VHH binders against RNA ligase 1 (RLIG1). Designs and how they scored, part 36

Target 1, 325 residues: RNA ligase 1 (RLIG1), of Homo sapiens (Human) (q8n999)
Amino acid sequence: MKRLGSVQRKMPCVFVTEVKEEPSSKREHQPFKVLATETVSHKALDADIYSAIPTEKVDGTCCYVTTYKDQPYLWARLDRKPNKQAEKRFKNFLHSKENPKEFFWNVEEDFKPAPECWIPAKETEQINGNPVPDENGHIPGWVPVEKNNKQYCWHSSVVNYEFEIALVLKHHPDDSGLLEISAVPLSDLLEQTLELIGTNINGNPYGLGSKKHPLHLLIPHGAFQIRNLPSLKHNDLVSWFEDCKEGKIEGIVWHCSDGCLIKVHRHHLGLCWPIPDTYMNSRPVIINMNLNKCDSAFDIKCLFNHFLKIDNQKFVRLKDIIFDV
Key: E = the ipSAE of ESMFold2; O = the ipSAE of OpenDDE; V2 = 0.75 times the mean of E and O plus 0.25 times the DockQ between their complexes.

## First folded at step 20 (VHH; framework vhh_8cml_1)

Design g04 (from e04 with S61E; at its last look DockQ between E and O 0.01; V2 from the best seeds 0.00; counts 0 for: pae O 13.9 > 2, off the site)
Fold by ESMFold2, look of step 20:
Structure g04 (fold): chain B 325 residues (1-325), chain A 123 residues (1-123)
Amino acid sequence: as target 1 above (325 residues)
Amino acid sequence: EVQLVESGGGLVQPGGSLRLSCAASGFTFDDYTMGWFRQAPGQEREFVALINWDSGDTDYEDSARGRFTISRDNAKNTVYLQMNSLKPEDTGVYFCAAKLHSEWYTPSKYDYWGQGTQVTVSS
């Protein structure tokens, strides 16, 4: 499969969006909804959205593979956010109707210090060596997933740095209707972004694993191309998300020829997510670890050992995977 | 000219079985998802079963799951619906439908339709 665009920063919506408030609220803070209009955004048109490659937007947490201490490492997304004072200043600017000037960030004063190992996302605009916050006031970036870091224990579960491998889900190379879980060399994933999914990620929308036996997987961004997307009309997309088997996904990410990534989420169209019967769980999956069982020395409770014990088994759905212990 | 011709319908007692066939011509059968839809008197056509063009994966409406089996024979350009343990609520006209490269549950999205075959389940 060819590499597609990397998810380094927030993706704009394919449609022009409008902010809507809840119809009735008795609280001081009102929730806001961001809903798509029927108008394709200028950003999408400028990126030639009609020639772009549509892919499944997977519901998880973003990861990145790049070097750390001279070896391939998994990195977790960690966006720097403004401190309380700067956030208030930014919100006041956004609500101002007479503000003729652009908002100015002072990154050293407006943001909490980043961890020493933090790096900014690739392609982030820089001024005088400082990254420029995005339209939401965030500075996207990454931290390395170090072994035994409690904050990233689920990220750690899908990599093994001694053997330099990651646990990856993608299409079987010879059968587009069959999913494959395998151990992939981290070096093969260099400079790619991936989505971490599983038991302890975002409420487990795909129903993977259990509390006793958590199951997590990495999915390279763009790995699941949409074969039969309808026209880019609001009502056609709504019907596709609701009534097409391939449309039982969180959203769509378009990979444009200029490298831009454009998205739509079910909630932009007023649709619910999660849903009970996802497209991810509508296809069979085979376990193909490609490791020498006799020579492998994994911790008995790690995911790699659990998958080795069910190597070469095929399951009707991802959520049907049961470990042999 | 595209044709989908259903056969195998009839009258059957509750608990009985029927096997529907749909012979296709005029298009590249191997590129089409095939589906079966049922229309009861005075009601809309409703999804019953489908079979993917490429993988052969199937899907069923809830009441048909475990009782009905959709299959296809690409050499004969034919799709089948084996219906077991038939119930009176299975009564209706069964239509064969074809959709290029995608799997829809919505009748209006299908490209080609047969004329239908009557299935009646009564005592």
Scores: ipSAE 0.289, ipTM 0.733, lowest interface PAE 4.3, mean pLDDT 86
Fold by OpenDDE, look of step 20:
Structure g04 (fold): chain B 325 residues (1-325), chain A 123 residues (1-123)
Amino acid sequence: as target 1 above (325 residues)
Amino acid sequence: EVQLVESGGGLVQPGGSLRLSCAASGFTFDDYTMGWFRQAPGQEREFVALINWDSGDTDYEDSARGRFTISRDNAKNTVYLQMNSLKPEDTGVYFCAAKLHSEWYTPSKYDYWGQGTQVTVSS
């Protein structure tokens, strides 16, 4: 079966959204809240949302695996943003009462130069081979995660380029009720996007590891399919998020047949996130490193070595995995 | 049984064109990146072109860029290599290769190989 869609660009909401001048619960310094209306968006309808595959939206940072220096590499999300002057100009344009028809970007003047080795996200709009900003004024892209990079130390902790493997959380292939942590060849992840989660990512909503012993994992996008999704009505979705065990998640991502991805967050429906009892922590987890064939000597302090020590162990919850022993 | 069968090779003059085809069977074609490699006498097998299984993105070796075009038809389980402006240096056996859910320039990473088709560019 073909892989589900990759997250290259920002996903639109399944509902038409409105901006309310209320403090955001998601972003402390954001003076506005984006809320969903009861109306399903035209984009969602055009993409045949009712036939799409619903999956759990995982709360982390988006990653990409593709070739760099003739080997598979992990890439971190890095969007180019306009400078302060350009941002102000763009904001004024968006709030203008005169409803100007067009906003013109000068990418060279409005944006800082791209970092070395930066690549634009797939399907980014281009003019004359140059990426242009999206509707939010951002140019989505990726940067390679080098070994021992301090800026991306948590990203680097889940990959080993010597052995070309990554730490991945997914469902057990033979038991959908069982989660599995495994070392996966990076080659198997090529051209996929994944979500990095863990101790130091987005406030650790899944309760992984500790400050002393940080724990991070990659989750392939689309890895957790939702089995029993309610109708696309606000009341039904709210009830599902609040009362259903499977609904104890950040949000939903629909993978549409045309490759489009559509989303809804708890916040769009006025619900809180994070929550103490996530669905991810309601299932047992088995460790399956499957590295027995390689007398692979890992650094004593690396995550791979810690997981090898607990290989083939089963835990009641993901948050029960602790490396301080 | 997995099979990759190349065709379309032959003798051409410098500046000429050839279109190679590779018919695949015995595996889920849509899940595989398809590549073309070539091997000259006494030389190692080298990357020529690939087309990604998912995005359909293409890439080429530097000498092939602008002259060669790789494409695929998933309905026919076939990958193609249009070769224009051929040079004597392009002479060799051309191989079709398949890799599951990944993209590589290195031959050893590919899962399946054809038997190859001879391309000879000579005046």
Scores: ipSAE 0.000, ipTM 0.242, lowest interface PAE 13.9, mean pLDDT 90
ESMFold2 (binder alone), look of step 20: mean pLDDT 88; pTM 0.886

Design g05 (from e04 with D57E S102A; at its last look DockQ between E and O 0.90; V2 from the best seeds 0.00; counts 0 for: pae E 3.7 > 2)
Fold by ESMFold2, look of step 20:
Structure g05 (fold): chain B 325 residues (1-325), chain A 123 residues (1-123)
Amino acid sequence: as target 1 above (325 residues)
Amino acid sequence: EVQLVESGGGLVQPGGSLRLSCAASGFTFDDYTMGWFRQAPGQEREFVALINWDSGETDYSDSARGRFTISRDNAKNTVYLQMNSLKPEDTGVYFCAAKLHAEWYTPSKYDYWGQGTQVTVSS
C-alpha cells in the first residue's frame, strides 16, 4: 500500500449505529440522528480495523481527480438520488426491517437521468447496464468541474486547467508540524479523492478567508494521519475528541489494508461539531507556490494570484492567512 | 528517577510579570508534551498551557491566551511559562507536567508531575 485510500463510496461507521429521531425537531423535516453503540461493526472487524491507519476526517465536500477531454480534471461529487415515489417505496421496505440489498430498484424509472458527463464512482456494481444503488438508495458519482459552471465556482477557484495545477494543503515535506499550501500538478493527483474546504464550504468550520476575499483549498484524503489515537472504545474516543488537542477534528477515517475506509464522526458519539478552535486551523502554515514557469499570467482576482502575492510567507495559524489586497 | 522541578514563583502586583521554569530529568524530554497547570485554594487543577513534543506547537486556556507564553529548550530539558499582565485570579500553585506523545488538557492524563511553585498576585 503506497498511498492512502480513495473515497469513492460512502464509508461505514466503525461502530454499530442506531437511528434516533431528534427530540427538538418539531413540525419540520425530520432529521434522523445516527448514534454509535459500543459495538465495533462487522465491516470494521472484517477489514481488520485494529491494524488500520487512522486519519483526520476533514469537513468539506468530496472531489476527485481523473481525466476529462484527455487532460486531468477536478470532479465534484454528485450522487444520484431516487425520486419521491421510489424513495417512499424504499423507506416502506426498510420499515418492514428487510435487508436493503434485497430491495429492487428500477434505475430507469426510480432515478432522474444523470447529467451527460456524469460518471459513476469507481467499482460501482452494475445490473442490466445500470449502476446499483448503495444501501442508502444513492448512486455515487462525479461530474467534471467546468470553468464556466457557477454551480461549482468554488471548486473552480482551486484549479487552473491552462497550467494543469491545483491549490493543495498538506504537511510540509521536511516538518510534519508545519502545513504547506502549494500549487500541485493535477497529474500528481490522478485517481485521488480530495476534500474541498474554505470560506463558502459547509459553513466554513476552519475559519478560512472572508466574504470579500474567499479562501479555498484541496486536501488529499488521508493527508493527516493521527499519531496517538486511544483504544477503540467508545469512552476513550469521547475523551480523546473532547480533551486532546489532536482530537479537535470532525472525525476519524481508518484506512484498512484491504482498501476499505471506515469512519466515525463527532456526531456519532453525541459530540458537537463545528467547534471554535480546530486542530487544523490552529497549525502554522507556509505558502510555497513554486511556480517558476509563471510570468504573471493569472487573473488579478483568482486565488492563485492572491497566494503568489504572499508566496514564501509563514503564518502562525492556518486561519490567520490574510491576502495582500 | 523522574523529576520535574518548578521555580520562578513569587509575589507580584497586578499587571506584573513572572517567568516560571521547570527542569526535567529521568526521561527522554524530547518525546514529551510539557504542560502547565494551576491550582487555586479549594479548587481543582486546571489547564494553563501546553507545548507539544515534536514541533513545539502550543495551546492555552482562555484565561492565559494573549498573556502567557509557553516555550521549551530541549537542550536544557526545561520548559518555561512567561506570565504577563498578571491578575489576582492567576494566584495559585503552578505545576509542570509531562505526557508522552499526546496533547491532553485533562490533568489525569499526564504521566509525570512537579511539586509546584506558588504564584501570588496582590498588592
Scores: ipSAE 0.342, ipTM 0.761, lowest interface PAE 3.7, mean pLDDT 87
Fold by OpenDDE, look of step 20:
Structure g05 (fold): chain B 325 residues (1-325), chain A 123 residues (1-123)
Amino acid sequence: as target 1 above (325 residues)
Amino acid sequence: EVQLVESGGGLVQPGGSLRLSCAASGFTFDDYTMGWFRQAPGQEREFVALINWDSGETDYSDSARGRFTISRDNAKNTVYLQMNSLKPEDTGVYFCAAKLHAEWYTPSKYDYWGQGTQVTVSS
């Protein structure tokens, strides 16, 4: 399968968006909502959105696999944000003038220093070799997830650097209606972006694991292609999200031929997320670890060991996976 | 000519069972998600069950789940609805519907419809 585009930068909405001064249902303490208009954005049109491959937007945290310390590593998303003063300045700029002059960032003063191992996202705009903020005032980037990192413990739980493998959820290669959880070589994931989902990610919209037995998985971006998408009209999309089984997802990501990624979220259309019955949970799941006799090498409490114990088992739903401890 | 012909409806007591059949003709049956809908007097047509054309995955309304089973036989171009533990509230005309590829819960999205078969659950 041709690798689809990676999620390096923030994806624009397929529609022109407007900001409404209403409390956000998506983010706590956000006093505004971003809503889509009926107008398809020029960016989307320029990217030939109508020929693009639509995929499920998975609700998690974005990850990246690339080389670190001469081996494949999992990287967590870490965007640099302006300090409070700069943020205020930027907000005032956005709200104050009908025709504001260009806003100028001083990255050194407006942003905290990047962590030591921080790298900017690919295709980030740079001036004189220095990454500059995007239209939202953020500098997208990545940090490597070290073994046993407490801050990224859920990220760490899905990778094993000794065996260079990761826990991945995708479609079964021989059955499009079947999901598969497998241990995948990290080398196979190099230069790909993935979505980390699970018990402790974004409120667990997919119902994975439990508090006692957390369960997390990586999903390659673009792994779940949408087969029948309606027209790019609000009414059609709303109907699809509400009344189509395949539409029981957070949103859509279009992979355009030029590599551009375009998105639409339920919230853009005034719809709720999460929902009780997701499309992801409507399909059976098979466990296929496909690991050589290395069972003794895993920590008893690690996810890999738990999945090994239920290897080759098939579940009706993803949320039915329960680890017996 | 496209035809969907439902059969198997009738009068049954509460707790009873019925098996509905829908024979399809005039279109490529294998490419269509098949669904069952029902309409009670004075009510809107509502989703009951569907079965995917490709994966064979099924889905049910909350009312039907655990009691009804949808299945299909592509060799016979027929879709079935096994209804167990029937209740008076299950009374209505049951319609077979076909949708090309996609799985929808909304009646207006389906391409073809049968004439319906009456199901009456009464003591």
Scores: ipSAE 0.293, ipTM 0.689, lowest interface PAE 1.3, mean pLDDT 91
ESMFold2 (binder alone), look of step 20: mean pLDDT 87; pTM 0.874

Design g06 (from e04 with D62Y; at its last look DockQ between E and O 0.83; V2 from the best seeds 0.00; counts 0 for: pae E 4.6 > 2)
Fold by OpenDDE, look of step 20:
Structure g06 (fold): chain B 325 residues (1-325), chain A 123 residues (1-123)
Amino acid sequence: as target 1 above (325 residues)
Amino acid sequence: EVQLVESGGGLVQPGGSLRLSCAASGFTFDDYTMGWFRQAPGQEREFVALINWDSGDTDYSYSARGRFTISRDNAKNTVYLQMNSLKPEDTGVYFCAAKLHSEWYTPSKYDYWGQGTQVTVSS
């Protein structure tokens, strides 16, 4: 299967969007919301959106697998943001109707220094070798997730650098209706982006694990293709999200032939997220670790060890997976 | 001609069981999600259960969950609804519906409909 596009930069909405001065349901303390119009964006059209492969937008945090210290590593998303002064300046610029002067960033003054080992996202615009902010004033990038990193403890829980493996949720290769949790070689994930989901990610919209027994998993972007998407009409999409079983998802990501990624979120359409019954939880899940040689090598409390204990078990729903410690 | 013909309805006491059948003809049955809907007097038609055309996955309304089971026999072009632990509020006309290659909870999205079979749950 042709590898689908990676999520390096922020994806534009499939529709032209408008900002409304209403409290956001997506982000706490955000006084505005972004809503889609009925007009398909020129970016989407230029990318041949009608021929693109639609996939489920998974609600988590973006991860990247690439080489670090001569081995495959998991990287966490870390966007550089402008300081308060620069942010204010930028906001004022965006709200100023009268003088369409170009906004100029001084990256050295407007942004904090990048952390050590920070790398910019692929395809980030650069001037003289320096990454520049995107349309939102952010510089997208990645930081490596080190073993036992407290800041990225949930990221680190799904990778083992000694065995170079990661915990992944995807479709079963022989049954499209069956989900599979497996330990995957990190080398197989090189140059891919994934979504980290779980108990402590974005409010746990998929109901994984518990506070006592956290459960996290990586999902390769594009892993869940949508089989029956309606037309790119606002009303049709709203109906699909509301009334279609397959529509019980956060949103849609289109993988275009030119590599562009286009998205639509429930919130763009004025719909709520999360929802009680997600499409992800409507399918059975099988555990397939295939780590027989490594059984004695994992820490008793690590996530890998927990999955090994329930290896080859099948669950009715993802949220039914509970670790008894 | 496309036909969906429901059968198996009737009068039953609370706590009782019924098995509805829907025989399909005139279209490629294997390509269609089959669904059951019901309509009580003065109420809108509401979703009860569906079964996927490909995976055979099922879904149920909140009220039906745990009590009803939808199944299909592609060799017979028939979809079934086993209804257990019936309640008075389950009373209504039950309709069989077919939708090509998708799963919907909304009646207006379905392509074909039966004439319905009356289910009455009463003491």
Scores: ipSAE 0.196, ipTM 0.632, lowest interface PAE 1.6, mean pLDDT 91
Fold by ESMFold2, look of step 20:
Structure g06 (fold): chain B 325 residues (1-325), chain A 123 residues (1-123)
Amino acid sequence: as target 1 above (325 residues)
Amino acid sequence: EVQLVESGGGLVQPGGSLRLSCAASGFTFDDYTMGWFRQAPGQEREFVALINWDSGDTDYSYSARGRFTISRDNAKNTVYLQMNSLKPEDTGVYFCAAKLHSEWYTPSKYDYWGQGTQVTVSS
């Protein structure tokens, strides 16, 4: 089985975008929107978008699995951003109409020190031992999800480092219409990026779990390939997002043969998100933990234990999962 | 020549049941999502149910969910709609439709259509 590309850097839009002064339901106090034009971007054309593999853009928070303390670990996205003074200097440069020249970062002065365990995203360029900020002035990177870190408690809920497993949602291997939730060895996820979704993530667009019984899952990026995407015409995509069952998703990520990732979001097309019945949350799902039936070593209130109690159960829709507690 | 031929329509009392059938020919049935649409007099066709070409996964309009069941028999190139607990508002012409490889709720996206079968639910 071949892996699709890892999400290490920000993804450009498939279309040329423009800013318009219009109401935005996505942001408070923001009187404009970023909208896609009908023109396919040069980046998409250079990456040969028409041969790319389209996948569902999952609405969550980005995670990464790589080694930490000699074992596979889940890592959370943490981008380093310039301090206020450096940000002002960068924004003034971007809007300058005077002589063209390059902007120069002094990473030691313009950025606070990274957290001790922070690592830069893969393929980040470095000059003199310092990572080069991207076109937005950010330095993408990761921090390990440590068991006791309250900032990442929901990330922690989907991994168990003692047993080296993660809670993963994917297609059932034998039935393309059926989703499967299982415990997956962290070693099998090495060097993959994943999306964390659930009750406490991004306003819970998939309607999973409840305050009393939160439900969170990891989804490997690219896990849900789009089978029958329409042409890349603006109007065809709008119709697809609105009226095709498979189109009830946040957006599309194209995995290009050169490793580039290209995206489009419903909001880029002037469409609403979230929507109540998404493709993912309306799909049938089976719980298949693949763990020893006699293994009762999990903490009673942890998510792995809750799923073990409903092991081998099938639900008509992913959003219908109810724990037997 | 592609043909979709519906049958099984008729007059039924409220609360009754009907089973519609749609026999397909002239194309590779296993590659097509099959759908049922209905049209009341003076109205546009509206989505009722669909069944995926590959997985057999189904979806229903809000009004059909819980009462109607779509199924397919690929060996007989036939799609069915079992309609239970019928209501007067279910009255209309029911059309079978086929779409290559994708699942749409919009009638204009479907490649092939049957002639329709009349379903009348009289109070």
Scores: ipSAE 0.262, ipTM 0.722, lowest interface PAE 4.6, mean pLDDT 86
ESMFold2 (binder alone), look of step 20: mean pLDDT 89; pTM 0.896

## First folded at step 21 (VHH; framework vhh_8cml_1)

Design i01 (from g02 with S30K; at its last look DockQ between E and O 0.87; V2 from the best seeds 0.00; counts 0 for: loop humanness VH .161 < .165, pae E 3.3 > 2)
Fold by OpenDDE, look of step 21:
Structure i01 (fold): chain B 325 residues (1-325), chain A 123 residues (1-123)
Amino acid sequence: as target 1 above (325 residues)
Amino acid sequence: EVQLVESGGGLVQPGGSLRLSCAASGFTFKRYTMGWFRQAPGQEREFVALINWDSGDTDYSDSARGRFTISRDNAKNTVYLQMNSLKPEDTGVYFCAAKLHSEWYTPSKYDYWGQGTQVTVSS
């Protein structure tokens, strides 16, 4: 399978979006909604959206695999945000009816210093070697996930740096209708972005694990291609999301030939997310760890060990995976 | 000419079982999603079950789940609906439908329909 594009920056919507002064269903206390119009964006057209590969937008937290300390490492998304004063200034600017002068950022004054080992996202605009905030006033970036980092404990649970492997959910190589959970070499994931999903990620829309037995997995972006997407019309997409089995997903990400990524979310179309029956949870899953040589080396309490105990088992749904205490 | 022909309907007591069949002629089910729908008197046609012919993926309505099983026979070009633990609420005309490729829960998306077979669950 051709390696599809990485998610480094915020993806634009396939449609021209409008802000409506209605409470957001996506974010608590957000007084506005971003809704798609029926007009395809110029950016999408320029990127040849009609020839692009549509994939499932997975609802999780974005991760990145790249080299750190001379080995493949998992990186968590960490965007730098402006301080309160700068944020206020920026908000005022956005609400000001006056001449759309460019907002001037002073990164040194407007932002806290970058955390240790923080790196900017790829393709971030830079001025004089300094990353420039995006349209939302954020500087997208990454931080390495260390083994004992409590802040990223769920990220850490899906990687083992000693064996340089990660827990990944993808299609079975020989059966597109079958999902596979496997331990994948981190080296195979280098320079890819993935989505971390699981019990403690974004409200667990896919029903993985339990509070007592949390379960998390990495999904490479673009791993789940949409087979039968309808026409790029607002009504057709709405119908597809509502009434098609394959449409029971958060949204769509188009991988364009030029590397551009374009998206549409249910929320853009005025639809609800999460939903009780996701497409991801409607397919059988097989466990295939392929760690025969490493079985004795994992901590008994680690996620890898739990999966090893159920290795080669097949489940009707992801939510059916239960770890025995 | 494409034809879907349902059979297997009848009168059963509550708790009973029926097996419906849908035989296709004029085309093969290859690349099709086959669906079962039902329509009670005075009600709209509603989704019961579907099967993707290629992948074998199935889905059911909440009412059908656990009681009904949709299956296929490629050699016979036939789709089946095994209905167990039937209830009076299951009474209606059951229709077989075919849709090319994608799996849909709405009747309007299906391209071909059978004439229907009557299922009556009554004591």
Scores: ipSAE 0.693, ipTM 0.877, lowest interface PAE 0.6, mean pLDDT 92
Fold by ESMFold2, look of step 21:
Structure i01 (fold): chain B 325 residues (1-325), chain A 123 residues (1-123)
Amino acid sequence: as target 1 above (325 residues)
Amino acid sequence: EVQLVESGGGLVQPGGSLRLSCAASGFTFKRYTMGWFRQAPGQEREFVALINWDSGDTDYSDSARGRFTISRDNAKNTVYLQMNSLKPEDTGVYFCAAKLHSEWYTPSKYDYWGQGTQVTVSS
């Protein structure tokens, strides 16, 4: 059995999608939205979706753990986008029905500069050593989360490079109904992608922490497998998202045997997100930091120190966590 | 023959307590998520509480949370609802229901139903 796939690129939808003439909840001032049809997409069928492992799509921002300067590091998603001139040229090409010529990107001229430490995402096709932009003209990639970078201060809050640890949420190994927050060695996370969630991420859909005491966590992709998924019929999924406890999630990510990732989002089915009563907040959580030799070494205001003060405590829901500060 | 038989209903004063029981037979009880629903006069059947078949995890409606406790005894094929701090708006017929594996809030998704037991909260 293979380990679950990593999130290196945008994931296609499980259903064939259509553009409809209604305002999009994701895009203000647009005359249409993208909705899933009842038809399973060609890509999903080619990936053998019916044998895939369904998992909770967690609403956060994508992170990656890999080596930087011979040390395990957390990396933040940073996609390179075309400059305005190249974006206009690409859009003019896409809308021209009278132009049979193939479009060609000049990666060196057409794209905004990226930091020198930027690397392209894995699984990105390359031509002559240059990454090939995706179907939207973007080049997915990563930048290392350095301690002093204010742009990634919330990413930085969930790692400590001196002790080489990360703050991770997953299932408790001995109790299927219990969540566990722990300090995990960064070396154990090498080559995995994770979702960063919390107070300052995507409008805080899980209600974690407060402005005064922000709380952020990393969740390995695929950590929360769906046990009771209905059939892949549009109507069954809509009913499941609306009325099943396990369905109180943003969406589903299927991990296919070939490593392909396929998704569906509530918004594709015409459903709202965020919602007040999420599945993630329906289960209790235990704090298990396991950091005895590190107790006196943390900055007094860092997240690891706050969690050490509540070590071994159990909370009814994630959003009920309160620090002793 | 599948049967769910509720008991323990009755008349109680506001602030009082009742313990409902639901005895199950004719199916493999331990494989079923169990739920309690209620129906007040002139209203639709509404979710009160559920308990997962495998993990034993529970969930409650907003009106029940903090006052009611669902539990199960797989050896006796019985699910319970302990109701404390009862209010007049808790008045109604309480139904036990069973669903194979999944946890649903919608009555129409449940496979088996009891006949109901009347709970009346009145001074």
Scores: ipSAE 0.367, ipTM 0.775, lowest interface PAE 3.3, mean pLDDT 87
ESMFold2 (binder alone), look of step 21: mean pLDDT 87; pTM 0.881

